# Designs tried in a protein design chat: VH-VL binders against o27280. Part 138

Target 1, 266 residues: o27280
Amino acid sequence: MDSMNVPEVLEIKRIVEESESVKTFIFSWDFRREVRPGQFVMVWDFRDEKPMSVSLIDPVRSEIGISIRRVGEFTDRVHGLSEGDLLGIRGPYGRGFELMGRDILLVGGGIGMAPLAALADEATARGMRVDALVAARTADELLFLDRLEAAGVNISTCTDDGSCGFKGFAHERLLTLEENHDMAAVCGPEPMMFQVMRILDERDVPAQLSLERYMKCAVGICGQCCLDDTGFRVCAEGPVFWSQELSRVREFGRYRRDPAGRRVPW
Below, E stands for the ipSAE of ESMFold2; O stands for the ipSAE of OpenDDE; V2 stands for 0.75 times the mean of E and O plus 0.25 times the DockQ between their complexes.

## First folded at step 6 (VH-VL)

Design E15 (framework fv_libevitug; at its last look DockQ between E and O 0.01; V2 from the best seeds 0.00; counts 0 for: pae E 3.5 > 2, placed apart)
Fold by OpenDDE, look of step 7:
Structure E15 (fold): chain C 266 residues (1-266), chain A 122 residues (1-122), chain B 110 residues (1-110)
Amino acid sequence: as target 1 above (266 residues)
Amino acid sequence: QVQLQQSGPGLVKPSQTLSLTCAISGDSVSSDSAAWNWIRQSPSRGLEWLGDTYYTSKWYNDYAVSVKSRITINPDTSKNQFSLQLNSVTPEDTAVYYCARVLRYSSAFDIWGQGTLVTVSS
Amino acid sequence: QSVLTQPPSASGTPGQRVTISCSGSSSNIGSYYVYWYQQLPGTAPKLLIYGNNQRPSGVPDRFSGSKSGTSASLAITGLQAEDEADYYCQSYDSSLEGYVFGGGTKLTVL
């Protein structure tokens, strides 16, 4: 039952088509193992392993969901799987989101909405008011809208091309919103998160942001996900960070490291 | 409304130090959303990135490998400017030098100075 | 001698569509965003395209960028006299750990 090193082979119970490029894979889960929104699991297709955020936590159905965007060879293979097929899952890992206050703002871009969708479910279950700013390049890339609405989330959308909601970026839409919240949770493209964080800081809204970095071990040993100068390990101290923590991170919003350790500018 | 204004001598002798300054208006040299760069342009080498300085809780520099051993880029917060020093210059360092801003979240050179022709000649 | 390769010149008549290519490798264009700049005679380069295909405010929609594999392209539709300039592509190179530029393309409007 030690999920630290050995993946558990699980059957794909259901697959939800979220968009053309995103699928949610649902697994039976033993809820004796705690899982929090914002945490991630390592998904193993018996050839390669990748970190994926938990996007669904359903203790009633005893299920979790992992939303995966089709972006490369690994995800291509996974997207080719069917219900009943097997995947290796180990975890969960990392620091998840903390909830505080009565009103929470979620700001998500693209697949970044995955962990936020799980957070939304928890927040609404706790009786919090949840506002969500959902951003994508186009209308057909907006994720989890029906799910969020069903949960009682107040949704605001924005798209780069204006095909749905506000025409523009998430931070631009945020500037048009006057209401402050007790806290915010942010996940999406790092440039988006950086700009959103700045606005929230100016408004004195406590914010948590989920970073994405190359992860190998997921247990804070290999150092592949270390943030420059700070020594923060995204898999251990993150992936969820407070804005105050990220203000110290040189590379945030600027660059990431690839598997070879090379800098990749945003 | 952000502008960069360059200043410095246009003639430098071989083996001496090239020195230029870039004054910033409409933005701060210590902005955490920007990096301040030097780029040069010559017919022989085209556009060449030399390096940058930027602030994220503390000051950082990135330098091109080709000039790393000779280059220093320093911010001056009191004057809201940053400078370029290139040591041990040769005629190959003759070029139009530009200061430019890179937005942290876009990696684009969106603001440029007017350029300064620097000729290395005895 | 530039890291990114551009044709040295291009030409077109007013109203025509012109395309400028930019070729790189897996260590730059293949892995990183491409940017385009317009440089008028005697002036500093001006950002024209960022993030492969995004236009800054003030840039006409006649200008468009695209990227595929290790190559990028700038397309100008409805060519106008004022478009006569030098155009440069730019990216980042992981092997050099720095920003890199193309050699530039001189566009003449006939």
Scores: ipSAE 0.260, ipTM 0.758, lowest interface PAE 2.0, mean pLDDT 93
Fold by ESMFold2, look of step 7:
Structure E15 (fold): chain C 266 residues (1-266), chain A 122 residues (1-122), chain B 110 residues (1-110)
Amino acid sequence: as target 1 above (266 residues)
Amino acid sequence: QVQLQQSGPGLVKPSQTLSLTCAISGDSVSSDSAAWNWIRQSPSRGLEWLGDTYYTSKWYNDYAVSVKSRITINPDTSKNQFSLQLNSVTPEDTAVYYCARVLRYSSAFDIWGQGTLVTVSS
Amino acid sequence: QSVLTQPPSASGTPGQRVTISCSGSSSNIGSYYVYWYQQLPGTAPKLLIYGNNQRPSGVPDRFSGSKSGTSASLAITGLQAEDEADYYCQSYDSSLEGYVFGGGTKLTVL
């Protein structure tokens, strides 16, 4: 891959409020440059730089969208921006999702629905049958439901508190869904992804899962995004991995590392 | 259906200007969904992109570095066509010249003219 | 001189599968979409594949494209006599700031 890319300073063209805590920031994009669902960009607010997944890929309007959840000082500052304000963008980076077959299952938790919404748009544009299991803590945190429904996606919901759809966890709802998919794409909290991966593996459904790790360079040089046991770099060999690749990684679903490199339980 | 029809002389003397025209039917040269290109093909160089013209809020041109000092591509909205002018030609500019459309959202050369063989010779 | 490298020729018999490779670099195929064109003798190139692996209307599904790293591939299954043509890959190159093509592959149907 290319060494360190310099961020391109882009104007925020439009902001969509997806929920109380999630906004989608839309930029003009030259679609000669490849962008695929599951890839990420590094967003620079002229102080800090953080990885964010691409959630909208719209060649007709020449636009991409990046969905950002307000969770800390960086994202608070970005959420305070307006249309016309500037952000630095570098990328896209990483391996995106690969579509196969005719029937796809999407399983997304919280902001993890962002890259899956982009994948759903691509899948429906190809004429695939798309089922989506959309999970959140509460009903008002379920993302992209109207967008998915307008695209013809068959939606199942679950919420921890039962305020919408199935009351419980995504893997519990998954046990009650049809088992005839050609593939699955999964993104969300890592404990959810681990449980979902086990069920899909047992059913022999090929699955691709998108991981999050701490990133600094985004091009595979600094080693900050490496997984234990394999040395996979999430920014280079991922963030999207096949479930078979992840079966070799004992870290997945069991613990994480803080920015100081210490193992902490999920 | 969009069609591109090329016209212009097939023989040009060295040091002169190569001039070709591409007429558009079924689309507009000022369409903001397309860019209008010239490409040439020779046995020694294969397919070679030369440049484009396109309109968004104003007219733009992009030119290949290899010909940038000698090339001009102009739209003509009243005739719905665009032209190629290549100055100071030599025999190595002998090629089949194509006009072609690029759609913005796919960035593909999806419609091509019929091709014009231009020979540069005395 | 092509920026993208293709084998100069390929051959197959009717019904066979054939593949045509296209090699580039991080400044083109590694970061930009790949396109494929078919050129029959005496005619202009015709778009065959766009966006790495998408077929425009009217292109049979026995033509398929793929991309991995800085390389791309065109596959033709169920080879037919009328597939005998020249095939070109194409991308964009950031260092040249322009569209770039492969040198072409002459496919012969035996």
Scores: ipSAE 0.371, ipTM 0.749, lowest interface PAE 3.5, mean pLDDT 88
Fold by ESMFold2-Fast, scan of step 6:
Structure E15 (fold): chain C 266 residues (1-266), chain A 122 residues (1-122), chain B 110 residues (1-110)
Amino acid sequence: as target 1 above (266 residues)
Amino acid sequence: QVQLQQSGPGLVKPSQTLSLTCAISGDSVSSDSAAWNWIRQSPSRGLEWLGDTYYTSKWYNDYAVSVKSRITINPDTSKNQFSLQLNSVTPEDTAVYYCARVLRYSSAFDIWGQGTLVTVSS
Amino acid sequence: QSVLTQPPSASGTPGQRVTISCSGSSSNIGSYYVYWYQQLPGTAPKLLIYGNNQRPSGVPDRFSGSKSGTSASLAITGLQAEDEADYYCQSYDSSLEGYVFGGGTKLTVL
């Protein structure tokens, strides 16, 4: 409907510090442009443009939020901004999550909780029962716990070092949780997502998984994630895929590519 | 409980093809959660990864650059095993050969076969 | 000839702490996890440490791993006679697009 391919210059209305390394930037949004959980926007700092997942969708206040982890030059510059500063935003892009049934399990690792926080809001607004497993390396890296609690979500936590909740990995904690859900949504490091996906498949729970690196496929610039060694294209719009789709992708949970295109493990 | 059992000849003549087999029990060779590897060990080169085979929708191989022109690693789903063929062997290929598993989400060789000493000599 | 550098030998007496180093570069240890293997005479290597510092079930807690920058180390506390073995570190190298091993360290318990 709208011209989504031209950045709109928006004022940063509010900044929420989620952790030492993660901030949520909140903007006024015209919901004439529909936004769904699982979609992303392109964020432009007037030098570089990067894809970022939408982590807050609030039609009542006419706001969206974008959560950004500090990992390099672009994100370091954006973290240096203050309320009242300007950023370019275009989109939304990509496939969003689909909701079905009466209850949903969310499994998020680190910044992967960002798109799942937006999904939790929509699921609770629809009257679904929401269980969330929030995983991180340490307690300080657990994200959105207060927001999930305020939304009425049933929260379980785990940390690799045992500093909060279950000591161990997300898939180990998942084995101790209730087996029955109508669907699941998963976002985080790919090794975690693969192991969680296997457990959910065994439990016959349909799962959708969000992969940040496939955001480029959704905007039509996917060259390296579409080809395998036989030359077949597996290109599909992301970043959200069903588990049966991802199980067929050679590289999912196995390797990623560096800037030179070389295969590297997780 | 996963186990790997190797078989194959311990003596190969120069210029011939080295052939070894690794039988898998407790897991499937076509499991999309595993990759099946060959590693060798010699006094001169130490431990050296040779390559792997794994299944995801279809079969794939990754091979070390040092042996890529001479090596083939093949699965056999009917026998639940995988094999190594190394062509045009020289005395430098004399080594103990191991098969090993790597899980899809890891880079650890968590299960190893017993090892087979292969001597390349006339 | 090994991509990762280990001392060829190490030694200690029962009850002591011994450390074995493993040095690499930014293309391997600096970017990827480190794994350690114990090889007793006449046997296959056995996974001892994965993910820099994790122990598989059945490995005593006196074995520990650590990583800093482009180097890793294996520590053995309360050294016992049965720890006499060869120890190998392993990582991945992005330039080679493959797994790489250290040259091995022969640990002697005096």
Scores: ipSAE 0.440, ipTM 0.766, lowest interface PAE 3.0, mean pLDDT 88
ESMFold2 (binder alone), look of step 7: mean pLDDT 94; pTM 0.953

Design E16 (framework fv_libevitug)
Fold by ESMFold2-Fast, scan of step 6:
Structure E16 (fold): chain C 266 residues (1-266), chain A 122 residues (1-122), chain B 110 residues (1-110)
Amino acid sequence: as target 1 above (266 residues)
Amino acid sequence: QVQLQQSGPGLVKPSQTLSLTCAISGDSVSSDSAAWNWIRQSPSRGLEWLGDTYYTSKWYNDYAVSVKSRITINPDTSKNQFSLQLNSVTPEDTAVYYCARVLRYSSAFDIWGQGTLVTVSS
Amino acid sequence: QSVLTQPPSASGTPGQRVTISCSGSSSNIGSYYVYWYQQLPGTAPKLLIYGNNQRPSGVPDRFSGSKSGTSASLAITGLQAEDEADYYCQSYDSSLDAYVFGGGTKLTVL
């Protein structure tokens, strides 16, 4: 759908269970509406509408996939759906990742691997060398490892509990890696992304980071997700930002907003 | 490996300006991964956060409301240090003053200076 | 007095378990992380617990933190003579727009 941004009601063609808490919902897609890795869609269950990153882009099969983690009432309802059920999809929205150079590092935490899995597919199709650092709490929560392997991605893992790969956090694992990359793409919990960005900036590796909290800003809801501690809030086009852009944002990594809109530290 | 070293006077007269300096080694005062804080400790009021300075594209300050009208915290990038100036001091400002670091994505004061006892009396 | 309330003193004998409480409100502990500091006589405070229950490298596992609602606690198991110190909790308060500390607890090892 275009021009009026009206949700299109689509049938769930296939559901892939990625983990105990994550499912990928696959829909037929008309690729006259271009979709790029890093973009998101609004998913409507006929009660609530939530932004979700596109995790699969398959123009050969005319399909897109949307990976959803079970975290609350909306996602619990969507996880209860079956193949053949209907959801409303509106979009895509936001700016996608930009690819540069010959080699890329992907750093993903938890569900943040979803948009990075789509990016890995595009990067490998372009002939880039792709290294992925996949992080989670436990081995069972590592996402898309089989899909990344099938795409020819070089995979490193880390888990908080040490059940797979390096024992520790993504940024701790990254400190032990000396590989050269022309760029990086990062998606995961904001504290992880800040720590990773800091290391990549010190190494002069340009990075793009995808911020879930800014998906609504990309659809024109200015002021709700904007980062400015003055009386004027600037709504940047997200959810994907270059590290140079985020380094200029006072709030990224230093502050969050409480429900009253007050600036509070992490 | 990061160390904070404080310097400044131990005695200040009422109505004058209290001035303290904190020298940083092992990190940069303009590092965008840190905020540089002043905290004081007195028997009557315990530990009190006074304010901070930090760099993200430009310099910023946050100050506790109780001292905001009298306080200035300034970085000095050439000397890799930051300072506290507290105007119009009274005996109520008598305390041990500490500088301390907070890392971005943390509210923890993970590195502290040695402390400076400042007495405000005639 | 202090924004966060701690008992002014606590005591125990070697080998015992001691718990130090820290009470606040919805504008601080109820909404934000809690941190704990140990201050040995004549020294600056030292970070002991961050993020409610995390331990920095070098802090013995005898020390643990917890948080429930608007209150937090520091537990010390297997109490040792060298644990005799002042202990302070810390959080952030959205009403004051400031980091806030407890009044401190003087722990005496009998």
Scores: ipSAE 0.006, ipTM 0.493, lowest interface PAE 10.6, mean pLDDT 84

Design E17 (framework fv_libevitug)
Fold by ESMFold2-Fast, scan of step 6:
Structure E17 (fold): chain C 266 residues (1-266), chain A 122 residues (1-122), chain B 110 residues (1-110)
Amino acid sequence: as target 1 above (266 residues)
Amino acid sequence: QVQLQQSGPGLVKPSQTLSLTCAISGDSVSSDSAAWNWIRQSPSRGLEWLGDTYYTSKWYNDYAVSVKSRITINPDTSKNQFSLQLNSVTPEDTAVYYCARVLRYSSAFDIWGQGTLVTVSS
Amino acid sequence: QSVLTQPPSASGTPGQRVTISCSGSSSNIGDYYVYWYQQLPGTAPKLLIYGNNQRPSGVPDRFSGSKSGTSASLAITGLQAEDEADYYCQSYDSSLSGYVFGGGTKLTVL
């Protein structure tokens, strides 16, 4: 709440068009401030501020990337920006993913693949074996396939419409994958994550899930980020949770809270 | 496979309580993957969601704002059913009442009961 | 009356494409999934489309859904006589804290 939480104004160094609806904005970053996969930053366009997951962490080039899907007024304005324009960045915030064991399964849906792409980079750098299940509604909404390939990740795809890979949902594709993993990380629409979590629980694979819930503030000051059953504040104690924690949350997969704190179904 | 069977009186007098029951087969009322809903339909108002009941570690209810002060939806695990009580009815409550299931992963009303016409008249 | 706006009627001949619109606002369709139901005379509504554009098992691929901004559409290609029914859209509304339905569209196959 003091000068330590003031946004830093950064120049957009590069913009990567990931799809028709998704862009990655790349900034120079001072890595004296550590950033871990699974953390988020507050992006300020000098009018509104919204939380965005970090999708690229590159200490060699001294860069971070933030991937943003066009879904509303704020993101429409940000998508209209060009290289050389300025954005305010505050953070990083939140609990990042923890890595354990020798092999990891990533399950990403749509823009949820963004924080998992950063995690894939770290996992491969640590010498872990990485399998990724990348899910989207259509082939042109599959994200980061080129970056995952470059990192040596073993990739499976599925699309709802069958335009690329398995025709069906992530959890249906996961049922056809019999590989054992020491852990999993999951990010995407909450109903997808709920179904995936149940399958991983049955397989006795510990999983971390990143919740893309609405957050009014990034530092855990407001109660609207709370989960009903546990009292966890997504911006303070999340966004990454272990599957055992989420299995006890009544709202997970069923309801979320809007900006006013109202319970709404998915 | 999953079926919902409704029962209850088709005629209720103004100011009385409307009471309907929905019996579930092929699924459990306490299944943590489902919510059990009441929806009504009238020519003047169309389809209108009334509320639900569901179980995780305990029972919960959600109610539509328009009926919240006079509605109760209760599960009965021993009979695998759930009920609707709507207090202080008026002719405006005349409608076909449906019970329906929502699955957590799709949030869709995927299974519907046959419907019960309830007429509120003196 | 209805929170979501549908045309009260639509018509087509066998083999044609028919589109039924559903218009809402930022508090419902703008932020939430859209669902579609088919209701044949004397029966309960039947789920036709969920999650904006997904079909349940057993629904022919000539039925499709789409969503753009605060509006959604149901498209029926290769229209058949048995498609004559009432069609309803449904979403969630955050200002009402509940599910909302369209007023329904009576589709006549000429």
Scores: ipSAE 0.000, ipTM 0.405, lowest interface PAE 17.2, mean pLDDT 82

Design E18 (framework fv_libevitug)
Fold by ESMFold2-Fast, scan of step 6:
Structure E18 (fold): chain C 266 residues (1-266), chain A 122 residues (1-122), chain B 110 residues (1-110)
Amino acid sequence: as target 1 above (266 residues)
Amino acid sequence: QVQLQQSGPGLVKPSQTLSLTCAISGDSVSSDSAAWNWIRQSPSRGLEWLGDTYYTSKWYNDYAVSVKSRITINPDTSKNQFSLQLNSVTPEDTAVYYCARVLRYSSAFDIWGQGTLVTVSS
Amino acid sequence: QSVLTQPPSASGTPGQRVTISCSGSSSNIGEYYVYWYQQLPGTAPKLLIYGNNQRPSGVPDRFSGSKSGTSASLAITGLQAEDEADYYCQSYDSSLSGYVFGGGTKLTVL
């Protein structure tokens, strides 16, 4: 049913190694419970629970995929699992991306490409032209390039160190790209997203941004997931926001929250 | 692909309930990617949004403040349609009524029904 | 009356540029996208511009939208006789928790 907030225990059907630090875990899914690109699930390893964006939505095979980067104790344990092992999944939660127009720009940094890969699949299935700017610190951290290419996506890359594509940051690369897009979707580190949003606003391109890093609160008690001034809670009202909604949030791109919930400048 | 077709009486007596339906083809009324809206238009008030119904984990309604006490918008998943009921009508409720779709996370009314003129008169 | 303010009428001659304004506040146009609709006599409104400045398929490129602060504009270049219609702006309003429309502009082609 709909309102039981209890994890389903699901078997890991397949694991795809996306990079040395990222794996996609694939599960059978009953699509009577719809999942949209940009939504997240809570992944429970029977010790801890963490939010993870859905990176694959395949109703033909009745599968979803969840891409997880190895960054701490929880994710280290999950990366140690094998096909056939069990995880608890709650959700999906949050607002998904909206598609509009004929041409979309995706701008993803690191693991932020995960929800954008699912969005690319949907946009391509609709017959949209999809341009993706894939950004990372180094070439080995660029994600989903083969999957995006197979889907017919027009790919540009940039790396901070210049090991693949343009040498520099996502917003610097964006300044050299064609300005003709009906919409954009952006996911990655908040400073990157802020700079990208500024350029898209100047071009009057509607943009949606996903604030994944604030998805650490349990749903229903998320006072500290709240953004200043607007009272938006990422797990309830996000994680996807239109750029014009974020223009009213004083902390976006200016401050972050420490573990105690205090504002800390960038 | 998606079409909206309206049906309902064009004449309602004052103090009675106005009832209209909107049949959906090419999409599902329970699709979590859409909200299903009622909008009316009169020379004196112009275009006026009345409310919507949509499904996420359960059914929700939003209603305009001006009609909130008198209005109900209900989905019917078995017939793939949604309805408008407006109670205690007055001549001021005389208008052309439209059903319309909004895609979630957007404010655009991208698909409209044909419109139904409702006259409130004895 | 209406939450968004439009001039009640506008006029032009064929080939001319015509601009229709839409003024709001910080709770609507200041926060949210603006949409424009064209209504020909006896028909439902048709979406003309979405996301401030984007055109749906089938809308000629002589129609364009723009937004600055709490105001928006619809521009029609190369005005044609078939452009004679009512035009409505629309946004969302956070203080009303609902969609809001302009009062409409009747465009006459002289």
Scores: ipSAE 0.000, ipTM 0.409, lowest interface PAE 16.0, mean pLDDT 82

Design E19 (framework fv_libevitug)
Fold by ESMFold2-Fast, scan of step 6:
Structure E19 (fold): chain C 266 residues (1-266), chain A 122 residues (1-122), chain B 110 residues (1-110)
Amino acid sequence: as target 1 above (266 residues)
Amino acid sequence: QVQLQQSGPGLVKPSQTLSLTCAISGDSVSSDYAAWNWIRQSPSRGLEWLGDTYYTSKWYNDYAVSVKSRITINPDTSKNQFSLQLNSVTPEDTAVYYCARVLRYSSAFDIWGQGTLVTVSS
Amino acid sequence: QSVLTQPPSASGTPGQRVTISCSGSSSNIGSYYVYWYQQLPGTAPKLLIYGNNQRPSGVPDRFSGSKSGTSASLAITGLQAEDEADYYCQSYDSSLSGYVFGGGTKLTVL
């Protein structure tokens, strides 16, 4: 039945402006319905529906947060909303991150830091040691630094232009960090994730990677949410995958899909 | 380090209620990142998950369909433990009973109690 | 019986490679991670593999897991006498809204 797949109309309780281009929309949530870091929801503005990762999971306050980057018509409309306005939320969908071990590494690029911020909150609440490598093109595009610091996360930053932290890419910064971790979670642009995964594999650090770009359908019946060699459907089997699974997928890091599902080089 | 220690009688008569407790050390039963589970093991049925209890703003329970009508799993925050009550037992409930932890956002049973053999016999 | 299917027994000699299979469906292994547990005689099961193919601290690299479609596999290389135990796979099942186990495989080291 559709009863578990029907959008629930929720009031925007609070909006946090994360940057010029990113806002977090916070809603009350009944946690009898499980939400895990790494899962996504479908956000409906009563005209169009788009998948968004859950970026805040707060069972104590009974709240979830959804971070949205302004990149087009739908997100422009949602960014124009105010506290008290309504959005439809359907989900959550997908498998989330697995949280194991004592020392965790998070590697986030741009908006990919959003699901990792939720994971960081959970890991620190668990008493785990959390190291986060936060990457962006410029300093003003680094996300969630204050929130991560408040949670007790050990933060490293890098920017392509050197405006904050290490000058360079996430994988270049990772090469200068030689701490052992029990696992890593990675989310960001696919080429970044591929380079990071390669280094973590070489160091024998198991990693989970989130492939958010494929979240085009919520019910898992759309054939376009599919990876090359293994036939994974991201909305059914992802968006979170282990690095060993992705290292065997010829598509990952090498080419992407266009809106028609055709392979296109990066 | 988290440790789970079980206690309860090893012999129960048919039609009575089976009652076991699991004491938690190194963690809190009301930790919002953990679920506390009961699992049993018998030669005929193997490993069977029975249910759990967990806290997120309030207490919740999940129960396996096979025992849902007879089972209650309750936390006790004052003693930092949780219990299993299984009503109307039959010889088919004879098993080794384990308590175990699952972390929120995982499906792994990462910490197990020592196990308690419960024999249902007249 | 069990929701996940394992062979009831497996055997090998020291130094050999042994593989234990676990078969499910789209509502469990096809959609969720697979976990493996080792149970030595008289003890509780111990987590051996999580997230399909990852090892907890203290588990030797002789143990590895894999998953393809609705099936999973545990491989033990360089088999040792101390590996003689029962092995169980586990996943989550969305249609049952609960955790499911395989029937177990008794591994004998000859």
Scores: ipSAE 0.000, ipTM 0.428, lowest interface PAE 15.2, mean pLDDT 82

